VH-VL binders against Methylated protein MJ0556. Designs and how they scored, part 24

Target 1, 173 residues: Methylated protein MJ0556, of Methanocaldococcus jannaschii (q57976)
Amino acid sequence: SKFVKLHLVRTLNKYKELQKIRVKDVMISGDVIITTPEKTIKEIFDEMIKHNISGMPVVDDRGVMIGFITLREIRKYMTSHPYLNVGEVMLKNPPYTTADEDIITAFEKMIESNKKLDQLPVINTKYPEKILGKLEGIIFMEDIIKLLYENIIKELKTLVSFYNHNTEIKIKY
Short names: E, the ipSAE of ESMFold2; O, the ipSAE of OpenDDE; V2, 0.75 times the mean of E and O plus 0.25 times the DockQ between their complexes.

## First folded at step 9 (VH-VL; framework fv_ecleralimab)

Design k6 (from g6 with heavy chain G101A; at its last look DockQ between E and O 0.70; V2 from the best seeds 0.00; counts 0 for: pae E 13.2 > 2)
Fold by ESMFold2, look of step 9:
Structure k6 (fold): chain C 173 residues (1-173), chain A 122 residues (1-122), chain B 107 residues (1-107)
Amino acid sequence: as target 1 above (173 residues)
Amino acid sequence: EVQLVESGGGLVKPGGSLRLSCAASGFTFSDAYMHWVRQAPGKGLEWVGHIKSKDEGGTTDYAAPVKGRFTISRDDSKNTLYLQMNSLKTEDTAVYYCTRAYWGEYGDFDYWGQGTLVTVSS
Amino acid sequence: SYELTQPLSVSVALGQTARITCSGDNIGDKYVHWYQQKPGQAPVLVIYQDSERPSGIPERFSGSNSGNTATLTISRAQAGDEADYYCQAWYSSTDVVFGGGTKLTVL
């Protein structure tokens, strides 16, 4: 019972520590692979395969993010119109995050999207309801999942193992 | 590459009407918010109103002094912005600029036309 | 109504640094854009999003914005910098506000 309370408190404390981690601490900011609205679906499909990525920010000539495109958008149009430009098919109001946002909120944006995003663009903006800002980086779901595993899932597995060993009720995970 | 060319200015009496046009080229016109900004002789810049991009519903907003008298419209098939000015007052005398906020709300006005003069006097 | 306040005029000696202020309630929470206008000409964007410089604008133009004040800074002022300067911000999606303008005189 004491053990259970201790591990619950540890789990809550780990969650509080995760809430302090900001997107800028986890994001990739150097060599983000981007595209422009004038590129064709075929060109960016080849880029995505080459770099083993499933999405790209779309930027203008000043580095301002204007959209986001994924393999989902490409697949919708490749059989019918493979020559379409990125600007014609991109997500014009994609989910995004900012450098100072916490990683839990960024993760929630990824999983709440019906577009099955595994990454979010990170932008610098003063107007969070519109995507008016320079691309600062990209954050991947995989990197957030690793932090969740180390801090939360690992502790929960330990708690379930203890509970199964010390109670009549068994929990599967 | 981006060009904005205003036309339709001139002399008009108080209570009259005038229609200004702005021909746009060098960008995807339908994606841009388009604005009218005016400048009375010897005075500063004053926002008149805008029309939103197609993706944002193409709606208009106006500054208080012109609301109800001025109408902004666009014809995306002709890449042309319009300002219909009715019930003109002497206070409407100004150079009228067409300008682009290509990235929409909160964006900068990155390209301006050379303006067209509207003079309202008896 | 929202107002952006600029000094009516600023003078600077040739080669010196000019600073033009734009004051407004919590303007530091807004993107401020700056425009240069020479007599008989259309405005030209010189700074956007507080501190970004468009292509073709010299590095001696810079900007800052915090609290209640945005500032356009022109270092090594040249005779060609003599113009009117306007700040501009959106206070809402329907409130586009220009400052009153500042006449910069290079002595």
Scores: ipSAE 0.000, ipTM 0.583, lowest interface PAE 13.2, mean pLDDT 85
Fold by OpenDDE, look of step 9:
Structure k6 (fold): chain C 173 residues (1-173), chain A 122 residues (1-122), chain B 107 residues (1-107)
Amino acid sequence: as target 1 above (173 residues)
Amino acid sequence: EVQLVESGGGLVKPGGSLRLSCAASGFTFSDAYMHWVRQAPGKGLEWVGHIKSKDEGGTTDYAAPVKGRFTISRDDSKNTLYLQMNSLKTEDTAVYYCTRAYWGEYGDFDYWGQGTLVTVSS
Amino acid sequence: SYELTQPLSVSVALGQTARITCSGDNIGDKYVHWYQQKPGQAPVLVIYQDSERPSGIPERFSGSNSGNTATLTISRAQAGDEADYYCQAWYSSTDVVFGGGTKLTVL
């Protein structure tokens, strides 16, 4: 129907517009809560609870990210080995993004990760393929999803609703 | 304290061979990207080559002038970096430095040895 | 092959500011590192990643990099700053590249 066609086009256009949004437009910029590898997971656990965060970058003496520690990983060892060093538990070579990367790519990185990450550190680097650089922010999956929902999912729901009202086969969403 | 100490330099005839060593201490050598840099008498710094850490594949690369003649290797159990120099030429005469790089090929050389002199002369 | 070009020499009066340039094609897109070398000594890192200072390096040393030129700036020059200075970057085709070096004389 004409209605379905129009909404499909609109949805596709919205998707294209989302691809123009950069990480820097969505990320939380400024001071990122970070840790160092010599701290204990117990210390970091307490800090995560205190700040209501589920992960934080691990940095070296230059402030360069060398890993990422998640609440999920901490919970695996917290009971049995609370005094393990963060460096022993952290994710090495963690995924990251840059300010100029589009949010869809950033989202895909999070989804493709086997580490169940709901956030990515944003690195200011001249070499996007390397972590070499400073942390300049963090982007959360939740914020990306909100954008997707507002711009795409609502349109899809409208389409599905229309379809369900005009066809015998119903789509559940 | 990080220390790099080169050894093995000396006088050698053209066409000869020499093996340099670099003893490292004060850091986890096995994790380090290592480079050789040389400096001919009264001249500037010239990159010779590098070797990555084992975790990064342990691969090597060389400057064009030494490619095919020089070989960089490492023994992590001995915290030692090596430079095997074959088919030496007079233009290879230089002080040879071993250096640690912060980020492999992209990074800076944050520590240097004092160098060892290699003289190639007939 | 890529080349980094430095002036052969730069002179600065005691207490004044010295600027040493390092030119290369699109060098502003790369991280540039700077080394100081005094006679008979090994090079010492003084600036890394364009503008960062290692521990122990005075704040008088600063760096910038944009376009086709990186610059090492030494403010309030001291006699002890007299040395050779080398810029360094990485190129995919030639790997590590050093500039020709600049002799800084403090007058």
Scores: ipSAE 0.694, ipTM 0.866, lowest interface PAE 0.9, mean pLDDT 91
ESMFold2 (binder alone), look of step 9: mean pLDDT 93; pTM 0.951

Design k7 (from g6 with light chain S92R; at its last look DockQ between E and O 0.52; V2 from the best seeds 0.00; counts 0 for: pae E 13.0 > 2)
Fold by OpenDDE, look of step 9:
Structure k7 (fold): chain C 173 residues (1-173), chain A 122 residues (1-122), chain B 107 residues (1-107)
Amino acid sequence: as target 1 above (173 residues)
Amino acid sequence: EVQLVESGGGLVKPGGSLRLSCAASGFTFSDAYMHWVRQAPGKGLEWVGHIKSKDEGGTTDYAAPVKGRFTISRDDSKNTLYLQMNSLKTEDTAVYYCTRGYWGEYGDFDYWGQGTLVTVSS
Amino acid sequence: SYELTQPLSVSVALGQTARITCSGDNIGDKYVHWYQQKPGQAPVLVIYQDSERPSGIPERFSGSNSGNTATLTISRAQAGDEADYYCQAWYRSTDVVFGGGTKLTVL
């Protein structure tokens, strides 16, 4: 549920070290696989399968992101209307993040989007409240989770170490 | 090719009303942010107001000097932008340009019409 | 109200580089757009989002924006570059704002 998800985010925020990690530290930078609105969903489906991705930013003639197309949305129409344009199926106001945003916030955006997104486009914009700027990367939920896990394990190890130094009974992993 | 063509300009007395039209073609008008910008004779550019696309709420905003007197509207079925000007003042004398915004308030004006002259004089 | 300040006029010799400034409070945190207007014509977008060029605009036109000043640079000035140039930005309190315009003369 949404409530449980938010609780999780609040819990994660207790780890101060995680709040220092920015999207730019985790995102995939450089060439992002993108598409344009005039492409067919069939074409995009093939691309997604080829690259083993579940989503793709949609950009206009200026290279600015105008939407996001997911494999989920494509699958809804692929059988019945394989030649629909991406522009007709894409999310027109997709969630996004910026390089300087913390990873917990990015994670929260993914969870709250109700779009079942496992990635967010990273845009370079002077106006974080608007999708105005160039696409500079993508951040994946998987990478965030991995990072979170590593940090949690680190904390646990620290606690165990502390315990072992202060008690006679030792804990071993 | 994107085209914007203004019409409706002319001579009007102070306190009078005038309605300008802007016929748009060459792009999906219904998706576009549209603006009015004016330029008094021998003066600089002045933003008048904008109207967002229906998908963006179709909301309008105006510059302080024209707020309460001017109304921007659109008819997407006719690809037409309007500027209703009421209670006109001599200082409203200007060439009025219809422009397309790439983004609403944050963006640039990538296409302009040739403008229509409005003269407010007694 | 927020204002964008431009010099009234700038002169440049043919083939030289012209720089037109646009000053405003923290304008470096905003996107600045530039327009060219020739006599009797409508404005034409020449730079958007500080430094991007629309299709059809020569590479001689460039833009930068930092601190309190945005700058339009026109390299290798040509006679046809003689025009009025306007900067434009957005402020929350005043919405869209234009600079006063700069008349560029090519000598």
Scores: ipSAE 0.612, ipTM 0.852, lowest interface PAE 1.0, mean pLDDT 91
Fold by ESMFold2, look of step 9:
Structure k7 (fold): chain C 173 residues (1-173), chain A 122 residues (1-122), chain B 107 residues (1-107)
Amino acid sequence: as target 1 above (173 residues)
Amino acid sequence: EVQLVESGGGLVKPGGSLRLSCAASGFTFSDAYMHWVRQAPGKGLEWVGHIKSKDEGGTTDYAAPVKGRFTISRDDSKNTLYLQMNSLKTEDTAVYYCTRGYWGEYGDFDYWGQGTLVTVSS
Amino acid sequence: SYELTQPLSVSVALGQTARITCSGDNIGDKYVHWYQQKPGQAPVLVIYQDSERPSGIPERFSGSNSGNTATLTISRAQAGDEADYYCQAWYRSTDVVFGGGTKLTVL
């Protein structure tokens, strides 16, 4: 029907508009919770619990990202070796994004990673993705999902409501 | 604090061999790319080669003038970098620096040793 | 093979601004690092990743990189800035290149 086709076109246009939103427009840049390779996994576990976060960038004294550490890696060693250094257990080639990348591509990196990421470090690099660079921020999956819900899921729910109103078959959403 | 100390330099005849060592401390050596850079007397800096961290495969790359003659290795249990120099030529005469490459490719060299002099003369 | 070209020497009057160039094909696509070397000493990193200063390097040292030229800028030049300066970049991921060096003289 014309209404359905129009609403699908509007949904696709909203998706195109979301593809124009850049990581820098959504990321956290000023108060990023970071750690260093010399800290112990016990210390950063306590900090992760305190701040209710599941991962931290690992930086050197110049702010260059040298790794990423998650609760998943920490759990592996916490009971037997709580004083291992972050540098010994961190991910050295984590997924990352850049400030100019679109948020949809960043979201796809989060969900397609075998690391189960709910956040990505935002890195300034001039070279291919295997080179870590200066940390510029963190982008969280929750903030991207909020935008997707407000712009895409809401449109789809409207379409389902229209379909349910105009047929005796009901769709749950 | 980060420290790099080279040793093993000296006088050697052309065609000879020499092994340099670099003792490292103050950082997690096994995670670092390590490099050799040389400087002939009164000349500029010249990259010799590097060895990647073990986690990145521990592979080596060399500048063209030294390929096939020089071998870089590391012993992470001793925090020591090595340069084995074979078939030495007079143009290999230089101060040899051990330097820490930043974790990964395209990085800078943030800490340097004092250098060790290698003189190759007939 | 990839080459970085620096002027052999640069002179600057005390208190003025010195600029040292490093030229290479599409060097703006690479990170450029800069080192200061005084006689009889090992090199010291003064600028990394085009424009960043390590801890302890004065604000009067700055860097830029675009197109085919990277530039180290030293404002308010002091006698203690007299040294050789080298730029450095990577050719792809397997080769490291230094410029030929520039002798800075403060007049």
Scores: ipSAE 0.000, ipTM 0.547, lowest interface PAE 13.0, mean pLDDT 85
ESMFold2 (binder alone), look of step 9: mean pLDDT 92; pTM 0.940

## First folded at step 10 (VH-VL; framework fv_ecleralimab)

Design p1 (from g6 with heavy chain D31Y H50W; at its last look DockQ between E and O 0.64; V2 from the best seeds 0.00; counts 0 for: pae E 4.2 > 2)
Fold by ESMFold2, look of step 10:
Structure p1 (fold): chain C 173 residues (1-173), chain A 122 residues (1-122), chain B 107 residues (1-107)
Amino acid sequence: as target 1 above (173 residues)
Amino acid sequence: EVQLVESGGGLVKPGGSLRLSCAASGFTFSYAYMHWVRQAPGKGLEWVGWIKSKDEGGTTDYAAPVKGRFTISRDDSKNTLYLQMNSLKTEDTAVYYCTRGYWGEYGDFDYWGQGTLVTVSS
Amino acid sequence: SYELTQPLSVSVALGQTARITCSGDNIGDKYVHWYQQKPGQAPVLVIYQDSERPSGIPERFSGSNSGNTATLTISRAQAGDEADYYCQAWYSSTDVVFGGGTKLTVL
């Protein structure tokens, strides 16, 4: 129907607007919880539990990201080697995003990672294929999911409700 | 403290050869990307070439003017960087610095030696 | 093969701000590093990745890089800042380029 077509266009426009939201609009850019390669995985495990996070950027003394460590990697070694250094177990080529990247692409990087990251480091680099760069922030999957729900999922549920009601009206005869 | 000390400079005739050494201390040498940079008397800095860390295979790249004549090598057990210079030309006259690259490709040169003078003349 | 162009000299009055430029096509797409060299001494890194200061470099040293020009800025110039300054960037793994150098004179 005309009404359903107009709502479909509205839903598509909301997706188009969602694509314009950039990582920098959603990311945490101050007080990012970071670690260094010389800390132990036991120490980092305790810190992750304290802050209720499952991953941390690993930075050097210049603030340049050199890796990323997750609870998944820590759990591999906690029983047998709880005092391994972060540098020995961290992901050295983690997925990453940049401040100007759209949040849909960032979300796809999180879900397509073999490590199933719930957060993605935001780096400042001119050579994204060559070097890790300075850490600018972190973006959490939870915050992207909230935006997806508010802008896309809720709208689709509304369209399905309208479609079902319109279809039932036509069937009543 | 990071220290880099070059040695082996001197006077050599055109067509001759010379081997420079750079003794490193104060950091894990095997992780470092090492470079040679030269400076002709009264002139600016000119990059000569580099050698990658052991983890990256220890491969080398050179600036065009020296490629095929100069060879960079390293001995990680002795914390020493080398520059073998063959078929020397008068335009190779310069102070030669060893310097540490902080990163691999696209990085800066964060520590420098005091340099060693190579003079190529008749 | 690429060239980075710097002015041959820059003069600054004691306590004033000096700006040293480094020009190259689309240099804003590159990381630019800056080195200070005093007579008879080796170069010293003063700015890396366009605008970052290594440990021990005073806050009065700063850098920027956009378009075709990178700039080293030295505020509150001191007599000890008198030196040659070089910019440097990578264009490939075999093409590491220094600018020609700028002599900073503190008047």
Scores: ipSAE 0.200, ipTM 0.673, lowest interface PAE 4.2, mean pLDDT 87
Fold by OpenDDE, look of step 10:
Structure p1 (fold): chain C 173 residues (1-173), chain A 122 residues (1-122), chain B 107 residues (1-107)
Amino acid sequence: as target 1 above (173 residues)
Amino acid sequence: EVQLVESGGGLVKPGGSLRLSCAASGFTFSYAYMHWVRQAPGKGLEWVGWIKSKDEGGTTDYAAPVKGRFTISRDDSKNTLYLQMNSLKTEDTAVYYCTRGYWGEYGDFDYWGQGTLVTVSS
Amino acid sequence: SYELTQPLSVSVALGQTARITCSGDNIGDKYVHWYQQKPGQAPVLVIYQDSERPSGIPERFSGSNSGNTATLTISRAQAGDEADYYCQAWYSSTDVVFGGGTKLTVL
């Protein structure tokens, strides 16, 4: 079908275009909510609730990310040890991205981390293989998903709709 | 205040052994990467080796000139870094500094001790 | 073996700007750190990660790194800046290398 072929090509092209989008084009910079290792998990919990976020980077006095604290980790200790330091509870080797990484790769890092992260810290580093550098931003999974939806999912919906009308197989979406 | 204090330096004959210590205070020692750096009289700085934090495996590495002869270790319960030097050579004569690595690999050395002199002479 | 090359000595007039270079292959792709050492004293970190200053280090100290050369710049040189300066980088995850050091003389 010419229709199917056209939309498949469009989908592929859109995907390729998404691969050209860099993290720096989508990330939030400047107003990243961060914490420090000496704060208590209770304090951080309150901040997370206040800002309606589920995690935040942990930075040192140089602004370098030294970890990532999630609401999930906080929940494990909040009841029994609310005054533990963030540094004791944080992920010490969290997943991270860089400004020049493409958003698809960043998204894959989020879903493959097994930490159920909805955000990924963006690190400015000459050594992308090692966490060494200042935190320069954060990218949210939701923002990537929106891009995926607008570019890929919508195209797929069109294809599915076509098949539903032209084939005996009905696909629900 | 971060403080590093080396000790154990002295005079030793070639082929001899010496153990240096570095007492650390003012920071969480157990999480720190620690290094030894030496400086021969009138010469430049030379990296000797490092030891990672326990949570990073506590592994060590050494510069080629001392590999197989020197051993770095740490006692986190005492906030102390050690350098065991065996089979000492005259070229090992130097002031030995312990220093804290801000980060592990690729990081800087943000704090240094005052050093301890090791003299290897017949 | 990897090497970082520094000039043996640099002279600067009081109040003028001194530049100390550190050369190495593709050093611009690495973080370079700088240390100051005065006679009889331990080294002191003055620049880290190419251009960052530790707390307490005057703004007169700055660093840059590009290509094959890192540079420590000391503006408005003071008598107290007279010292040996060492650059340092990692050539691998386990290989730390220091430059040969530069003696800065303030005239």
Scores: ipSAE 0.606, ipTM 0.856, lowest interface PAE 1.1, mean pLDDT 92
ESMFold2 (binder alone), look of step 10: mean pLDDT 93; pTM 0.951

Design p2 (from g6 with light chain S92E; at its last look DockQ between E and O 0.76; V2 from the best seeds 0.00; counts 0 for: pae E 3.1 > 2)
Fold by ESMFold2, look of step 10:
Structure p2 (fold): chain C 173 residues (1-173), chain A 122 residues (1-122), chain B 107 residues (1-107)
Amino acid sequence: as target 1 above (173 residues)
Amino acid sequence: EVQLVESGGGLVKPGGSLRLSCAASGFTFSDAYMHWVRQAPGKGLEWVGHIKSKDEGGTTDYAAPVKGRFTISRDDSKNTLYLQMNSLKTEDTAVYYCTRGYWGEYGDFDYWGQGTLVTVSS
Amino acid sequence: SYELTQPLSVSVALGQTARITCSGDNIGDKYVHWYQQKPGQAPVLVIYQDSERPSGIPERFSGSNSGNTATLTISRAQAGDEADYYCQAWYESTDVVFGGGTKLTVL
C-alpha cells in the first residue's frame, strides 16, 4: 500500500543519512586511557575500575597500538595469575576502525566480535589492513546505539503512531 | 636491552659458500621479522632479505641479486638468525648486518648489529 | 627495479638547517624511514614513518613525506650530525629499498 511505501522511503532516507556519519564524528580523540604490555593484569583491573571502563588499547614505546585488553581477558586469568603481564594476555590482532570509516561498518565490527567488544580503537595508518600506526581515538558502541535510536527507532515509533491514527486496525509496539 | 651480534664472516673464493649467524637478545625473537642488510666497502646500504615472524609462518623474501643463492633461516629456540650464502660472487663482498624489523611489513629497522665482513676474492 | 634517489652530498653551516631529499614514484603513499651512519659504525634509526622520532633522537631531526619526495630536516646542525643518511621504504610487501645515501658535511 501507499502507506507502507512512504514508510519504507522515509526509513531508507534515514539509513542513508546514518551511512554518511564517520567514525571521526563520534569518536573520543583526546585523553584516551591506554596501557602498556609490561603492566600486570591486576594493575589494569584497578585502572579499569578507577575509570569505569571495560577495555584499554595497549601501546608500545612509540605509542603504536600493539593490542587490546578487556575485562573478558582479565577475568580469564585474574584469580589464578593476577601478576601476568598485559602483553601475555592481550588480544594481539584486535578489531579496529579508521577515522574515515562509516559508523555502520564500525558497529558491525563490534557486533561480530564474540569477545564482548563495546568499543573499537581508531587507528591512523597508511596500511589499513594492519595496526601499524598511532592510536587516534576510540569509538564506543553506546554512542553509535544512541544515533541508531534517534534516527531509526524514533522514526518507526512515529510511523506506527501515525498508522494507528489513520487506520481501523491498531498495532502495538 | 636489544642486542644483535653477527658472526661467521671471512674470506671466501668465488663460487664458495659461507654461513653467517646473528645472536639476538633482549626481545622476543620469535615475534620479530629479521632482516639482513649489506654494505659493500665505500657503498650504500642494500637490503638482502628477511624472514617473517613465527606467527606469520616464518616465510622468506629476498632481493633479486641474491635470490636462489642465499637462504635465510632462524632457530627460535636459540634466538639465532642465519644467512646461508652459496655460489658467492665478488660483488657479494660487503659488511653484512642483521637488523630487527619493527612491526613486520612496511616497518623500519630499529636495531642493528655491528656487522660481519664477507670478502669474496680469488 | 624500484629506486629511491638521494643527492650525493649536502653541506650545511654549523647552526643552520640541512635538508636531505629522497625521491621516488608516489613515495608519499609509503612510510619512509631514515638512518644515520657514521664512519665505521652501524646505521642508527633517526626518523620512522615519515616524521616520527625514536627515543633518544633530538627534536632537531624532523621529517616529511608527500607526493614524490620525502625530506629529512636537521635544524641547528652540529658537528656530530656529520654522517651518511639513508632513506628506506618498502615497495610492495616483499621488497625493501634504500636510497643511495647522502653525505652531510657540517662546515
Scores: ipSAE 0.335, ipTM 0.731, lowest interface PAE 3.1, mean pLDDT 87
Fold by OpenDDE, look of step 10:
Structure p2 (fold): chain C 173 residues (1-173), chain A 122 residues (1-122), chain B 107 residues (1-107)
Amino acid sequence: as target 1 above (173 residues)
Amino acid sequence: EVQLVESGGGLVKPGGSLRLSCAASGFTFSDAYMHWVRQAPGKGLEWVGHIKSKDEGGTTDYAAPVKGRFTISRDDSKNTLYLQMNSLKTEDTAVYYCTRGYWGEYGDFDYWGQGTLVTVSS
Amino acid sequence: SYELTQPLSVSVALGQTARITCSGDNIGDKYVHWYQQKPGQAPVLVIYQDSERPSGIPERFSGSNSGNTATLTISRAQAGDEADYYCQAWYESTDVVFGGGTKLTVL
């Protein structure tokens, strides 16, 4: 089908275009809510609730990210040990991205981390293989998903719609 | 207060051996990347080698001139860094500094000891 | 093998600005750190990651790094700034590398 072929090509092209979108184009820049390892998880919990966020980078005295603390991790200890230090609970080797990384790669990092992260810290570093540098932003999974939806998923819906009208097999979604 | 104190330096003949120690305090030693840097009299700084934290595998690496002759080790229970020097050469004569690395080999050396002098002479 | 090249000596008049360079292939792609060493003393970190100052280091000290050259800048030079200065970086093939050092004289 010419229609199918066209939309497949469009989908591929859209995907390629998404791969050209860099983290810096989507991330929230500037004022990132951060914490330090000596704070208690109770304090951080209150902060997360106050700002309606589910995680924040942990930085050292140089402002370099040394970990990442999530609401999910806090919940594990909040009831029994509310005064644990953030440094004891945080992810010590958290996934991260850089400004120049493409958003698909960043998205894959979120999914593959097995930490159920919905955000990644963006690090300004000359050594992307290590967490060395300053925080320059955060990218949220939701923002990436929106782009995926607007470009790829919508195209797929069009294809499915066509398929349903032209084939005996009906796909419901 | 971070403090690094080297010891064990002295006079040794070529082909001899010497073991240096570095006592660390004021920080969580077990988490630290540690390095040895030496400086021959009237010369510049020369990296000798490093040892990573146990969490990072505790691996070591050495500069080419000392590889196979020097061994870096650590005892986290004693907050002590070691440099075992074997088959010493006259060109190994130097003040030896222990240093704490920030972010391992990629990073800087934010704290230094005062150094211990090793003299290799016949 | 990679080498970092520094001038052997730099002179600066009191109150003026001194610039010490550290040259290396594509050194701008690496973090460069700087150390000050006074006679009979251990080195002291004065700049890390190209341009960051440790606590206690005066704002007169600054750093930059681009292309093939990193630069340590000491503004409003003081007599106490007279020392040897070393740049340092990391290369995969040679690991940690120091420059040859620069003797800064304050006139």
Scores: ipSAE 0.646, ipTM 0.865, lowest interface PAE 1.0, mean pLDDT 92
ESMFold2 (binder alone), look of step 10: mean pLDDT 92; pTM 0.945

